# VHH binders against Imidazoleglycerol-phosphate dehydratase (hisB): the designs that were tried, part 2

Target 1, 187 residues: Imidazoleglycerol-phosphate dehydratase (hisB), of Pyrobaculum calidifontis (a3msg0)
Amino acid sequence: MSYRRETRETLVVVELVPGAVAQVETPIPFLTHMVETFLFYAGLGGRVYAEEKRRLDDGHHVIEDVAIALGRALDQLIGDRSAVARYGWAAVPMDDAFALAAVDLGGRPYWVVKAKLPNVAIGGYPLPMFPHWVRSLASEARATIHIYARGRDPHHKVEAAHKALGLALRAAVSPASGVQSTKGVLK

## First folded at step 5 (VHH; framework vhh_7sr4_2)

Design u18 (from s09 with S31T E33V)
Fold by ESMFold2-Fast, scan of step 5:
Structure u18 (fold): chain B 187 residues (1-187), chain A 123 residues (1-123)
Amino acid sequence: as target 1 above (187 residues)
Amino acid sequence: EVKLVESGGGLVQPGGSLRLSCAASGFTFSTYVMGWYRQTPGKQRDLVADISSGGSTKYGDSVKGRFTISRDNTKNTVYLQMNSLKPEDTAVYYCATYEIEYTSESGYTYDYWGQGTQVTVSS
């Protein structure tokens, strides 16, 4: 599934291929790392390319536009929402950090991010932009996304959150099948 | 401002078909998710079907295989083709879209609704 988004500020191209290796290129190093992490744990690869035509801010446009394009590509990849498991969650530790993510692909966008983020930038990524990135992703993927993250190292905190979100999404997009289900009640 | 106008409702016999149309104005239609919901007296509104800007769809369990949602971005119109209608499909059908209004830490969807069109399945 592919999606191209071009504005006067950015160009973003996303092509998602389940099970493939992800090739991510953005002008913001930490954003590149976080998108690679998210896709890896989501079991998705392909291509994510972003460039800035004009920098009106400190990366706000490209961070949001990458999330928008990823969300649109995910929406297209899901297709028939009745064919997926819909719900997914994951809890991920990363040294001092811990993140919990829960996803509902029910087609109604909503987002909640509970994470204490300092007003600093890591690798060109202003950390207060992380809730905005989740917001844009949830909006365009038509998903409800809840994230809770704690920790002392802000790098670990945000990275654990991306890992948890990836794993939660992976579970939520898995096929829904009553006949093929390995889930059963044992007595 | 968002404006949605439904048409195509009416009385039809069990097993019959109807096509609902929703004419939209006041927003960039092609970028919005469009949906159909229905409400029977005394009950909450239920999702019938929705369709994204890219064409991905979702259907309510009771209508899968019988109803088809589609959109025409050149006419700013979303359609609901209803086949094999049953008495249980009797309801007021609403066209809807939404916007997301953001707070600092959470999102809230603001729904826009049409006035509704009555569909009655009875002999």
Scores: ipSAE 0.018, ipTM 0.485, lowest interface PAE 5.5, mean pLDDT 87

Design v01 (from s09 with S52Y)
Fold by ESMFold2-Fast, scan of step 5:
Structure v01 (fold): chain B 187 residues (1-187), chain A 123 residues (1-123)
Amino acid sequence: as target 1 above (187 residues)
Amino acid sequence: EVKLVESGGGLVQPGGSLRLSCAASGFTFSSYEMGWYRQTPGKQRDLVADIYSGGSTKYGDSVKGRFTISRDNTKNTVYLQMNSLKPEDTAVYYCATYEIEYTSESGYTYDYWGQGTQVTVSS
């Protein structure tokens, strides 16, 4: 699916194609790497393009806007929520780091990120923006996302988290043979 | 296990110079923001200088132009070069770093402090 988001600060274009190779271009190297990682493990490819129109911050707008556009494209890709497995989870090690992600595509947006992160930037990405990135993704994808990460190296923690989230989403969007909600109705 | 050990404090005359060092261990130093703070008896700790992983710096208004913060990622050490010292610079100087733990919409900061090193500027 295809989604375009344009504001005074950024332009983001997302086109998601299951099973394709992802082409990701953003002005923030670590964001590019993390989005590529997430999509690869999610089994999704296509195109993600982002640019900054104004230099007003340290990347906060483009990081959030990429998450919003990805979430909206995912919502469109999922379509009929009764047709997917709905629930998915994955546990991913990466050297010293370990991440657990769980996803519910029931149409209810919620997020939890438990990770100790330093207030620093890696490859132009302020790490305190990672929980906000997850929040925006969850909100626009209409999903409940839980991420728990631990480790010594913050690069490994955030990367393991993106791998785990990708794998969890991959499981959650797999085909289903009926209604998965205990309430009998999906939003 | 974050450990910070300051050194280089002492007694110096007004107008003198002093260099503080902070040896860090137990974390990936190059990825952390490092700061120097100071405290006088009966007052809260005040920011002296911060240095981010990329090398950008921030200084407290009272020390701009006189103090320089720097880091050596190969030695896991942060430094504070103090020039043109004044009696009002007398304080215990602390090296610090921190982490933020997020849970839902809430964030909790975990501050890590060294033991401090005394700097006394007097005649």
Scores: ipSAE 0.015, ipTM 0.329, lowest interface PAE 7.2, mean pLDDT 86

Design v02 (from s09 with S53Y)
Fold by ESMFold2-Fast, scan of step 5:
Structure v02 (fold): chain B 187 residues (1-187), chain A 123 residues (1-123)
Amino acid sequence: as target 1 above (187 residues)
Amino acid sequence: EVKLVESGGGLVQPGGSLRLSCAASGFTFSSYEMGWYRQTPGKQRDLVADISYGGSTKYGDSVKGRFTISRDNTKNTVYLQMNSLKPEDTAVYYCATYEIEYTSESGYTYDYWGQGTQVTVSS
């Protein structure tokens, strides 16, 4: 649904609308494109806005805070977890790169990222922050997220990972096909 | 897969110069930090110089002012220009790059090395 996060370092506003087009604005170009990619493949739109109140780092605060706000908005959007499929996965190729993502929306936060990444920044996004972005998203969405990515091109690896995560989430939030169970509490 | 091939080593007299080259393949070279390391028998590898994807450089204290690292992204090659060579510069020189592999709670550096090229400085 919607979530606002304000700290001394950043302001992030997220509003998620299933089936809508996403409007994403952050001070980090590659983060903006990766969030757009993730939301598009997740079947989610709406608004993601982030700004930096002061320039202290290479984007660490805004990258993490965007993931936190997205995770909180996803948690709100999912609502009653007994009504969704809960599990989702996807395998996505992108030229030389391949990514696999699996998601469990069971209310247990955990993360695993297996990706060999260079210590560089693409479009203002330090690639070592990608696993931290996944961690923050998983923690706040109360989800277990596993991502495996391989390839020569680090841009393709990270982009394929965001596509796979989006598709996996889309599957996990879908209603169960077949018998609808009584809505209830998950562990 | 990452492949690094060094060339340009050899025997040179003190005060001489050599230019080392490292030809890289199997990865998007322009996005990776590249470095030169050296090793003498019985000792660990020491950083000689590194160059970021953006071109910023760092040098080991013993080579500052004498060695210059550079890169040519169109040729996927990193260079080490070695001037005013000293006997103490005698070593096997390695080209290197790295990636970080993450597990759920830890990150591990995954180093990629060339085979090395011998540089001998003797009178």
Scores: ipSAE 0.015, ipTM 0.431, lowest interface PAE 6.7, mean pLDDT 87

Design v03 (from s09 with S53W)
Fold by ESMFold2-Fast, scan of step 5:
Structure v03 (fold): chain B 187 residues (1-187), chain A 123 residues (1-123)
Amino acid sequence: as target 1 above (187 residues)
Amino acid sequence: EVKLVESGGGLVQPGGSLRLSCAASGFTFSSYEMGWYRQTPGKQRDLVADISWGGSTKYGDSVKGRFTISRDNTKNTVYLQMNSLKPEDTAVYYCATYEIEYTSESGYTYDYWGQGTQVTVSS
């Protein structure tokens, strides 16, 4: 599905295609890498494009707007929430780092990110913006998202979190089981 | 596990100089903000100087112009050069770094401290 978000600060275009390769372009290198990582592990491809209409030093608007547009595109892609598994989780190691993500696509937006992050920017991405990115994604996808991450290297910590979130989402969007039964066990 | 080890403290006369060093291990030093704080008995710790991962510095008003903070990412070490020392600079000096933990909308700062090094300025 395709979603376009235009504000006074940014333009973001998202088209999600299950099973395709993702092409991601944003003005923030680490955001580009993390979105690519998330989509790859989610089994989603297509296009994510973001640009800044005006220069803002902290990158707040583009980081948030990419999350909003991704969440909206995911909401459109999911469609009938009774047709998906709804729940997914994954635990992902990355060297010293470990991340656990759990997702509920039940239509209730909520978020929890429990991760110790330094006040530093990696590839133009202030790490304190990561919890805000998750919040915006959860809000617009109408999902409950829990992420727990630990590790010594903040790059590995945040990357493991995006991998775990991708895998958890992949499980949650998988088709609901439609087991045929001669005894009528399905409810 | 974050480990910070300070060195370079001692006794010095007013007007003298000292250089403090803090050796860091157990985390990706180059990605963390590093600071120096000081404490006298019965008081909370006060900021002396901070240095970002990119090298931007901030100083407490009482030390600005006299102290210089610097870092060497190759050696995982942060330094505090203290010049024109005064008796009121007498304190235990601590090396520190921090992380912010997020839970829902709340952020909580977790400080990591060294054991401290005593600086005494007296005649």
Scores: ipSAE 0.134, ipTM 0.561, lowest interface PAE 4.3, mean pLDDT 87

Design v05 (from s09 with S53T)
Fold by ESMFold2-Fast, scan of step 5:
Structure v05 (fold): chain B 187 residues (1-187), chain A 123 residues (1-123)
Amino acid sequence: as target 1 above (187 residues)
Amino acid sequence: EVKLVESGGGLVQPGGSLRLSCAASGFTFSSYEMGWYRQTPGKQRDLVADISTGGSTKYGDSVKGRFTISRDNTKNTVYLQMNSLKPEDTAVYYCATYEIEYTSESGYTYDYWGQGTQVTVSS
């Protein structure tokens, strides 16, 4: 449920609570927005807190460390992998943008991100760091993650990808057995 | 559709100057790095200059001190000011922008190119 990561460069604390509202605080505005988006669509809340002790790399360390801490917290939350659906996917449009995400919680870390991203920063987030964020998340959550995204607006493209990833994860962590009900039976 | 349209090429005497312009449309120009490349027959395209979204610039070794790249985000245009032109600068000049496609094994640049504009330096 909770994970704390401290290095010379950053401190990150993650507490994940299914069905709760997420409180996300990071020094990078677009990272905060993307993590909030991911968690909301994943059906997860709680707290994500990150701070930088030094500014040596224009956010590289904190972006990666947030992904690492989230991945570790997810691994703890998932627990018994035989008890979850394991596979999930979602397709999400956002104006000009369209993203596909697929997740396998089978304990094998791997990632594929196919998205044409400009060498630009949005809200303090260098967009080339998005594939690295996915790599760190996949590695620590012990998940295979595939993301394909297209679009003209890079903000929409990356945001659609986070929404798709959230929805895919939500499906993947659902119970392995579906809901079973009977009508008219009282115990 | 991404469109890049170059203009300003032509014939010029050694030591002369030319200013190339590239009008861009179909994408969020201010969010992309822009560059100029050149190609001579039988060779691959070489970087002449590039400019980041924040205005930082990089130049090929053969043009440093002679060429200047600049951009105007209100006009969606990138420029290349070419001074002290030499016969060796004769080439087709291309405007380009790019996106990075990333995979777990390799990343690559997806290039958007203009049609090119011929620059000829001769007496």
Scores: ipSAE 0.012, ipTM 0.260, lowest interface PAE 9.0, mean pLDDT 84

Design v06 (from s09 with S52W)
Fold by ESMFold2-Fast, scan of step 5:
Structure v06 (fold): chain B 187 residues (1-187), chain A 123 residues (1-123)
Amino acid sequence: as target 1 above (187 residues)
Amino acid sequence: EVKLVESGGGLVQPGGSLRLSCAASGFTFSSYEMGWYRQTPGKQRDLVADIWSGGSTKYGDSVKGRFTISRDNTKNTVYLQMNSLKPEDTAVYYCATYEIEYTSESGYTYDYWGQGTQVTVSS
């Protein structure tokens, strides 16, 4: 499944392939690393490409647009929501940090991120953009996403959160257990 | 009301040393994370060093081995000892403490910053 988003500020192309290796290229090093991490733990690969056409901000547009494109590609990949497990969660430690993520793929966009994050940038990524990234992803994937993270190191908190979100999504997209119909099975 | 007041900035030659201090008031200092951040014009603030209430520390890659962060909970003060200063260390240095909580309706930030202190490294 693939999605292309082009605006005056950015171009983002996402192609998601379950079980493949992810090739991620963005102008923001920490965003690249976090998207790679998320996809790896989600069991998804393929291509994520982003570029900035205009440098009007500190990466706000490209961070948001990557999340939007990923969310749309995920929505397309999920398809029939009755066919997936729907719910997933994971708890992930990373040294001093601990993150809990829970996902509901029920078609209801909602998000909660609770973490202590400084108003600084890591590898070109302003950390206050992380909750916005989650919001955009949740909105376009039509998912409810809860993330709680604690820890001292903000790099570890955000990275643990991406790992937890990936694992939670992986569980949520797994095939649903079916109830066998008496009408069709023996014909 | 939270107040953070930096001091100790100034002009220094490459290879020199400088010690920054941040006096904190208006909150229970001993239970908060404290950090030093720096910003050059047109760029985002970068983490220089932070220190947990229990004393564990973290440093930005460019300052590891050269800078030391410490705190004195009896004086409500955090310090940054800067050694082997380079021209690339020229920036406004900010003392900060933080808490951010976001919900789907609105984000809110409980970040507290000092006014900043200028450090200039030049020959």
Scores: ipSAE 0.014, ipTM 0.275, lowest interface PAE 7.5, mean pLDDT 84

Design v07 (from s09 with S53R)
Fold by ESMFold2-Fast, scan of step 5:
Structure v07 (fold): chain B 187 residues (1-187), chain A 123 residues (1-123)
Amino acid sequence: as target 1 above (187 residues)
Amino acid sequence: EVKLVESGGGLVQPGGSLRLSCAASGFTFSSYEMGWYRQTPGKQRDLVADISRGGSTKYGDSVKGRFTISRDNTKNTVYLQMNSLKPEDTAVYYCATYEIEYTSESGYTYDYWGQGTQVTVSS
């Protein structure tokens, strides 16, 4: 599954391949790291490429456009929503940090992020953009995403959140077939 | 638990200098914006200076050219060098940092303050 998004500000190309290694290239180092982390824990690989045609902001366009393109590629990959488990969640610690993520792939776009973040940039990524990244991903993937993150280190909080989201998505996209038998009474 | 401890305040004559220090603990200091604010009784706290993780600084109009903010990430400390002090600089000086809590479409700012250190400029 592949998706290409081109605007006046950015070009983003996403190709998702289950079980493959991810190759991620963006102009924002922390965004590259977070997308790599998300995909690894989601069990997804392939290619994510992003470039800025012009720098008119603090990376807002490329951060949002990467989330949009990923969300669209995920929507294409999921396909028939009746064929997947639909629900997934994960709790992930990372040193001082702890993140909970829950996902519903029911076709309803919604997002909730609850995290205390400083108004600073890490590796070119303004941390206030993280909730916007989740919103764009949820909207385009047609998913409900809830994330709660706590901790003292903002790098660990955001990274734990991406790991949790990846694991939650991995569970949610797993096949629906193979349900345990609910009947088997011996007389 | 964010903890900020100010020191270096005192009594100084007009035209004198003081250096304030703020020792921080309980958070990853190098990743946070740090600021100095001041307050006189009955008034709101005013920004004196702030410094980003990358070292970019901003100053209140009344202190530009006289005060310098700096940080030492190895010591988890932020400093305020105050030169050419005026009686109008008399205030309690607070060290601060903040976080924004994102809940759905809303953000709530949580300010963390030290106890303050008194600066008095008088002859």
Scores: ipSAE 0.013, ipTM 0.437, lowest interface PAE 7.7, mean pLDDT 87

Design v08 (from s09 with S56R)
Fold by ESMFold2-Fast, scan of step 5:
Structure v08 (fold): chain B 187 residues (1-187), chain A 123 residues (1-123)
Amino acid sequence: as target 1 above (187 residues)
Amino acid sequence: EVKLVESGGGLVQPGGSLRLSCAASGFTFSSYEMGWYRQTPGKQRDLVADISSGGRTKYGDSVKGRFTISRDNTKNTVYLQMNSLKPEDTAVYYCATYEIEYTSESGYTYDYWGQGTQVTVSS
């Protein structure tokens, strides 16, 4: 399943294939690495392509639009929400950093991100945009996402968060026995 | 925990130069924005200069062209080279960095400050 999003500021194309290798291309190096990380731990591959048609901000549109397109592609990939486990969580250490992520694919969009981040950019990615990236992903995937991350190294903190989110999503999209997904899914 | 230790302050004559150093520990220095601020008695702290993790700099209007901020990520140190010093530059100089804690609804800023180093410009 593929999804294409084109605005005046960006073009984003996402094709998600379970079990495949991910090919990710964005104009923001750290965003590229974080999306690769997320997809790898989610057990998803395929293609994620983003380009800026013009730059009016410090990557805000690309970061948000990549999250929107990923969320839409995930919504399409999930399809029948009664067929998946729905709930997933993971706790991931990365040296000094620790991240906890929990996901509910019940069709209700909501997000909670609690992370102490410096107001800096890593590889062209302003770290204050990470909670906004999660917000857009949660909204378009129609999922409730909770992320808690702590640590001293902000690179490790954000990377651990993407690993945890990937693993949580992988668990949540796994096939259900039918009991959990047919009696409690909110669509 | 974040620890910032300033050094290099002292007494200097007008037109002289000083180099301030700030030794940082307890965090991943290379990823943080670092700044120098100064405070005179009875006034609020003012931005002197800041430097991003990528090396982009910004200066207060009163010091632009005279002061230079730089960083050495291998030594976890930020520097302030102060040239053509004036009596009005007399102040306690503070090294600083900050973090923002985000929630779904709002962000909270946490500032980290060194103890300060006194710079006195007088004859």
Scores: ipSAE 0.011, ipTM 0.326, lowest interface PAE 9.5, mean pLDDT 86

Design v09 (from s09 with S52N)
Fold by ESMFold2-Fast, scan of step 5:
Formats: C-alpha cells, sequence, structure tokens
Structure v09 (fold): chain B 187 residues (1-187), chain A 123 residues (1-123)
C-alpha cells in the first residue's frame, strides 16, 4: 500500500509490497541503510522516498516524517487486524551488540526503547533520533513496540535493533491461526 | 565499564605549556564525543574543550586560541595541548564522555568521568 506525506520541510512517499525488493532513497545515508535493513527483515519491499525542501534541524523532520509515512503505510497494509498473528518478537545479535524487539499489532499505539546511545551522528543520523523514529512508527502503525538494545558499538546496537524490529513485524503480520471445529461450528 | 584515565598535569609557570592525555577503554572510542572539563574548589565543572567523532571542536571562551583538543582513534586517546598558561587556568582537569539512555518518554544523560589531573600555574 502507499502513503504520501508533504509538509513545508519534507516530502515522503512510501509504497510497500510484500516480498519485493526495497528501493530506499533519503538524504540521510544511515537512515536509508536502517530503513532498508528494517524492510528486508520484515519481508517488505517497494519504495521509500524522502527529500528535504529546506534544512532546519540536522535531519529531525525527515527522520520523523519517514517513520510517520512508514507507519501509515504499514497500517494500510495490515488492514484487518483480526486476520494477522498480531504478536511477534525477535532477538538479534550483531557482534558485541544484542537487540530484542517485540510488537503487538492490536491497534494500541505505545513504545518503549531502552538503549544507551552516544550523542553523535552516524551517516548524518543523530542517534538520539532513533527512539523518536520508533515512537512515530508505533504511533502511526497503531502498534505497541518494545526495543531493548545493548552493546559497545552504537552502529551495531541500532542496526541490530532494526533487524529485530523487522523480524518481529514479519512474525506479527503473518496470517492468524483461526480456531475451527472439525466436528461442529464456531461459537 | 567506560574507563577514562588522565595524565600530564603538573606545576608550570605562567606562560608555560602542558599536554594532557586521556586514555579511554571499554567503549567504541571513535564513535563518542570526548571532552575536557575543569573544576576549581567550590565551583562546578566547566567545559574547556570538546571534540566529536568527526573531529569538529568547541572551546570555552577563556581558553580559545590558547588550548587545542585533538584525538587519536588508533590509540583511544584524547589530548589537550595547553599553551600560554595563566594562573586562572589552575584547576583539576577531567576527561569526559557521555551516553543518552532512553526509557519510554525519558532520556537521561549518563556522564562518564576520569579521576582528574591537577594543573597548577604559579610562579
Amino acid sequence: as target 1 above (187 residues)
Amino acid sequence: EVKLVESGGGLVQPGGSLRLSCAASGFTFSSYEMGWYRQTPGKQRDLVADINSGGSTKYGDSVKGRFTISRDNTKNTVYLQMNSLKPEDTAVYYCATYEIEYTSESGYTYDYWGQGTQVTVSS
């Protein structure tokens, strides 16, 4: 499914296609890499495009707006929440780093991120923006997302977190196991 | 787990020079902002200089033009070259770095400090 978000600061277009290859273009290299990583492990492809109309805040608006647009596109893709597994989780190691992600697609927006991050930018991405990215995604996807990450290398921590989130989402959107009677009717 | 060890302090006369070193361990040094702070008795610690992972530097007003901060990522060490020292530069000098820990809606800055090294500028 698709979503377009345009403000005075940014333009973001998201088109999600299950099983396709992702084409991600943003003005922030590490954001591009993390979104590609998330989508790959989520089993989603299609297109994510973002541009900055003007630079006001070292990428704050585009990082947040990408998360918002992704969340909206995910909400559309999920559709009937009774038809999906709803819950998913994954634990992902990446050298020194370890991340755990858990998601609930029950329609309640909530977020928890527990990670120690230095106040630096990697590939144009201020790491303090990562929890805000998760918050915006959770809010717009109408999902509860928990992420815990530990390690010594902040690049590995954030990347492991995106892999874990992708895998957790992939599990959560899988088809629901219905309760059926082979000897009668459902209540 | 983060360890910072300062060295290079001492007694020097006005107009003299000293180079402080801070040896870091227990974290991916090249990814962290490093700073030098100083504290005189009865006062809070003040920023002397900082350097980010990309090498951009910032200096306190009182030391700009006299002090130079630098880093060597292969040695996990940050340096402070102090020139044209003044009696007012007398202080304990601390090496520092920090992380931000997020839990839900709250971010908490977690500061890491070395033990400090005394610099005394006096005739």
Scores: ipSAE 0.037, ipTM 0.451, lowest interface PAE 5.0, mean pLDDT 87

Design v10 (from s09 with S56Y)
Fold by ESMFold2-Fast, scan of step 5:
Structure v10 (fold): chain B 187 residues (1-187), chain A 123 residues (1-123)
Amino acid sequence: as target 1 above (187 residues)
Amino acid sequence: EVKLVESGGGLVQPGGSLRLSCAASGFTFSSYEMGWYRQTPGKQRDLVADISSGGYTKYGDSVKGRFTISRDNTKNTVYLQMNSLKPEDTAVYYCATYEIEYTSESGYTYDYWGQGTQVTVSS
C-alpha cells in the first residue's frame, strides 16, 4: 500500500511492504533513524520519503506529516480489523532506558505518551515532538497507543520507545486466524 | 534521580565578582538545557541566564553584559560568572533544568531545582 501527503510545507510518500527492507529518507537525521528503527521492529519495509518545501520551524511540520502518512499507510495495510490479533505490547531496555508500548488496533484513535524529555534537539529532531509524532500516528492508524519510557539518556529513551512500539505493532497486526489454527486436524 | 547542587555563593562587596557552580548528576547532562534563576523573599523566581545543549545563551535584562553562563559537559557542571555585582543582585540563586512529560492531551513541564545558594552584595 502507498500513501502520498502533500501540503504547502511538505511532501511525504509512504509505501509499506511486510518483510521488506525499509528505505527512509527525510531531512531530519534522527527522524530518519527512528522511523527506520520503528519499521524494522514492526517487520515492515518499503519506502518513506519526506521533503520540506520551506523551512518554517525546527522540523515540526515534517515530523508530524511523516507520522500522519505512516498512520494512513498502516490503516490501509491493516485493512480488515477482525482479521488481526488487535492487541500487542512490548517492553524494551536500552542501557539505562526502558520503554513499554501497548497497541490496540480496534479502530479507535487514542494516545498516551508518558516520557520525560528535555527541550533539546537530537539530529535535528526536537524531542518534545516525539509525543506529537505518536499522536498523529495513532490518530491516522485508528489505533490506541500507550508508551511509557524512563531513563537518563534521552536518545536511549526515545529509541527504546520506537523499538517497543514497532514490536507491539508487529504483534497486533499478526493474523487473528492463520496457520496455527489450521495447522492440523487430529483424530 | 536528577540532582543539582549549587556552590560559590557568599558575601561580596559592590563591584566585586563571584563564580557560581552547579554540579549535576542523575541525567545525561550534555543533552539538557541548564539555567540559573534567582529569587528574593516574597517574589517569583526570575531568569538570570540559560544555556542550551548546543551552547546558545540567553540572559535576563538586568544582568546582560555583567554575567556569563557557561557549561563543562566533561564535568557535568554549569557556571555563572558574576561581575560588577550590585546590591540589587542579592538573592538566592538556583540552578535548574527541566523535562516535559506528555499525556494524552497535555504537556507538563517538570522543573528540577537545586537547593539554592545565597549571594549577598553589601559593604
Scores: ipSAE 0.006, ipTM 0.281, lowest interface PAE 9.7, mean pLDDT 85

Design v11 (from s09 with D50Y)
Fold by ESMFold2-Fast, scan of step 5:
Structure v11 (fold): chain B 187 residues (1-187), chain A 123 residues (1-123)
Amino acid sequence: as target 1 above (187 residues)
Amino acid sequence: EVKLVESGGGLVQPGGSLRLSCAASGFTFSSYEMGWYRQTPGKQRDLVAYISSGGSTKYGDSVKGRFTISRDNTKNTVYLQMNSLKPEDTAVYYCATYEIEYTSESGYTYDYWGQGTQVTVSS
């Protein structure tokens, strides 16, 4: 499953392959690390490539566009939503940090992120962009995503959140036991 | 209103020391997390040091062992003691109180920054 998004600001290419190793390349080091982390814990690999055609901000376009393209690729990968478990959640500790993520792949785009984040950048990633990244991912994947994170180290909080989201998605996309032909419509 | 005022910046030689101060007003200082951040021209702000309301600290990898963050709740002040300064430490240093909560439909809660104080490490 693959998706390509090109705008006047960025080019993003996503190809998701379950069980494969992910190759992630973006101009923002922390974004690259967080996307790698998310995919690894989600059990997804393949390729995520992003480039910046012009610098109009502090990476806002690239961060958002990667989330959009990733969400679209996930929507395509999920396919028949009646054939998956639909719900998933995970609680992940990372030293001082703790993150809880819950996902509903019912086709309803919604998001909630509760995390105390300073207005600073880590590895070129302005931390206030993390909730926006989740919003774009949830919107395009047509998923309801809830993330709660606490801790003193903002790097650990955001990383734990990506691990938790990955694990939650992994559970949500798993095949439903005893799935039979149905006429169910997921919302 | 919330106000943060930094002081103590200046020009020092490599290997020198500076102590930065941040005077806070307009909020219950003892209940809030405080941090020091820095920004060099053309780059984004990076976390230098952090101190919780309970006194727990965290440092950026480039400053561990050289910088010490502390707070005085009686004076509503947070400090950054900078030792063994390097040319790479040259930056504008900002004081901030961090509490941003973002939810669908609610947006940014609050985040307060000082105006910054310049630290230049050069001979």
Scores: ipSAE 0.012, ipTM 0.238, lowest interface PAE 8.5, mean pLDDT 84

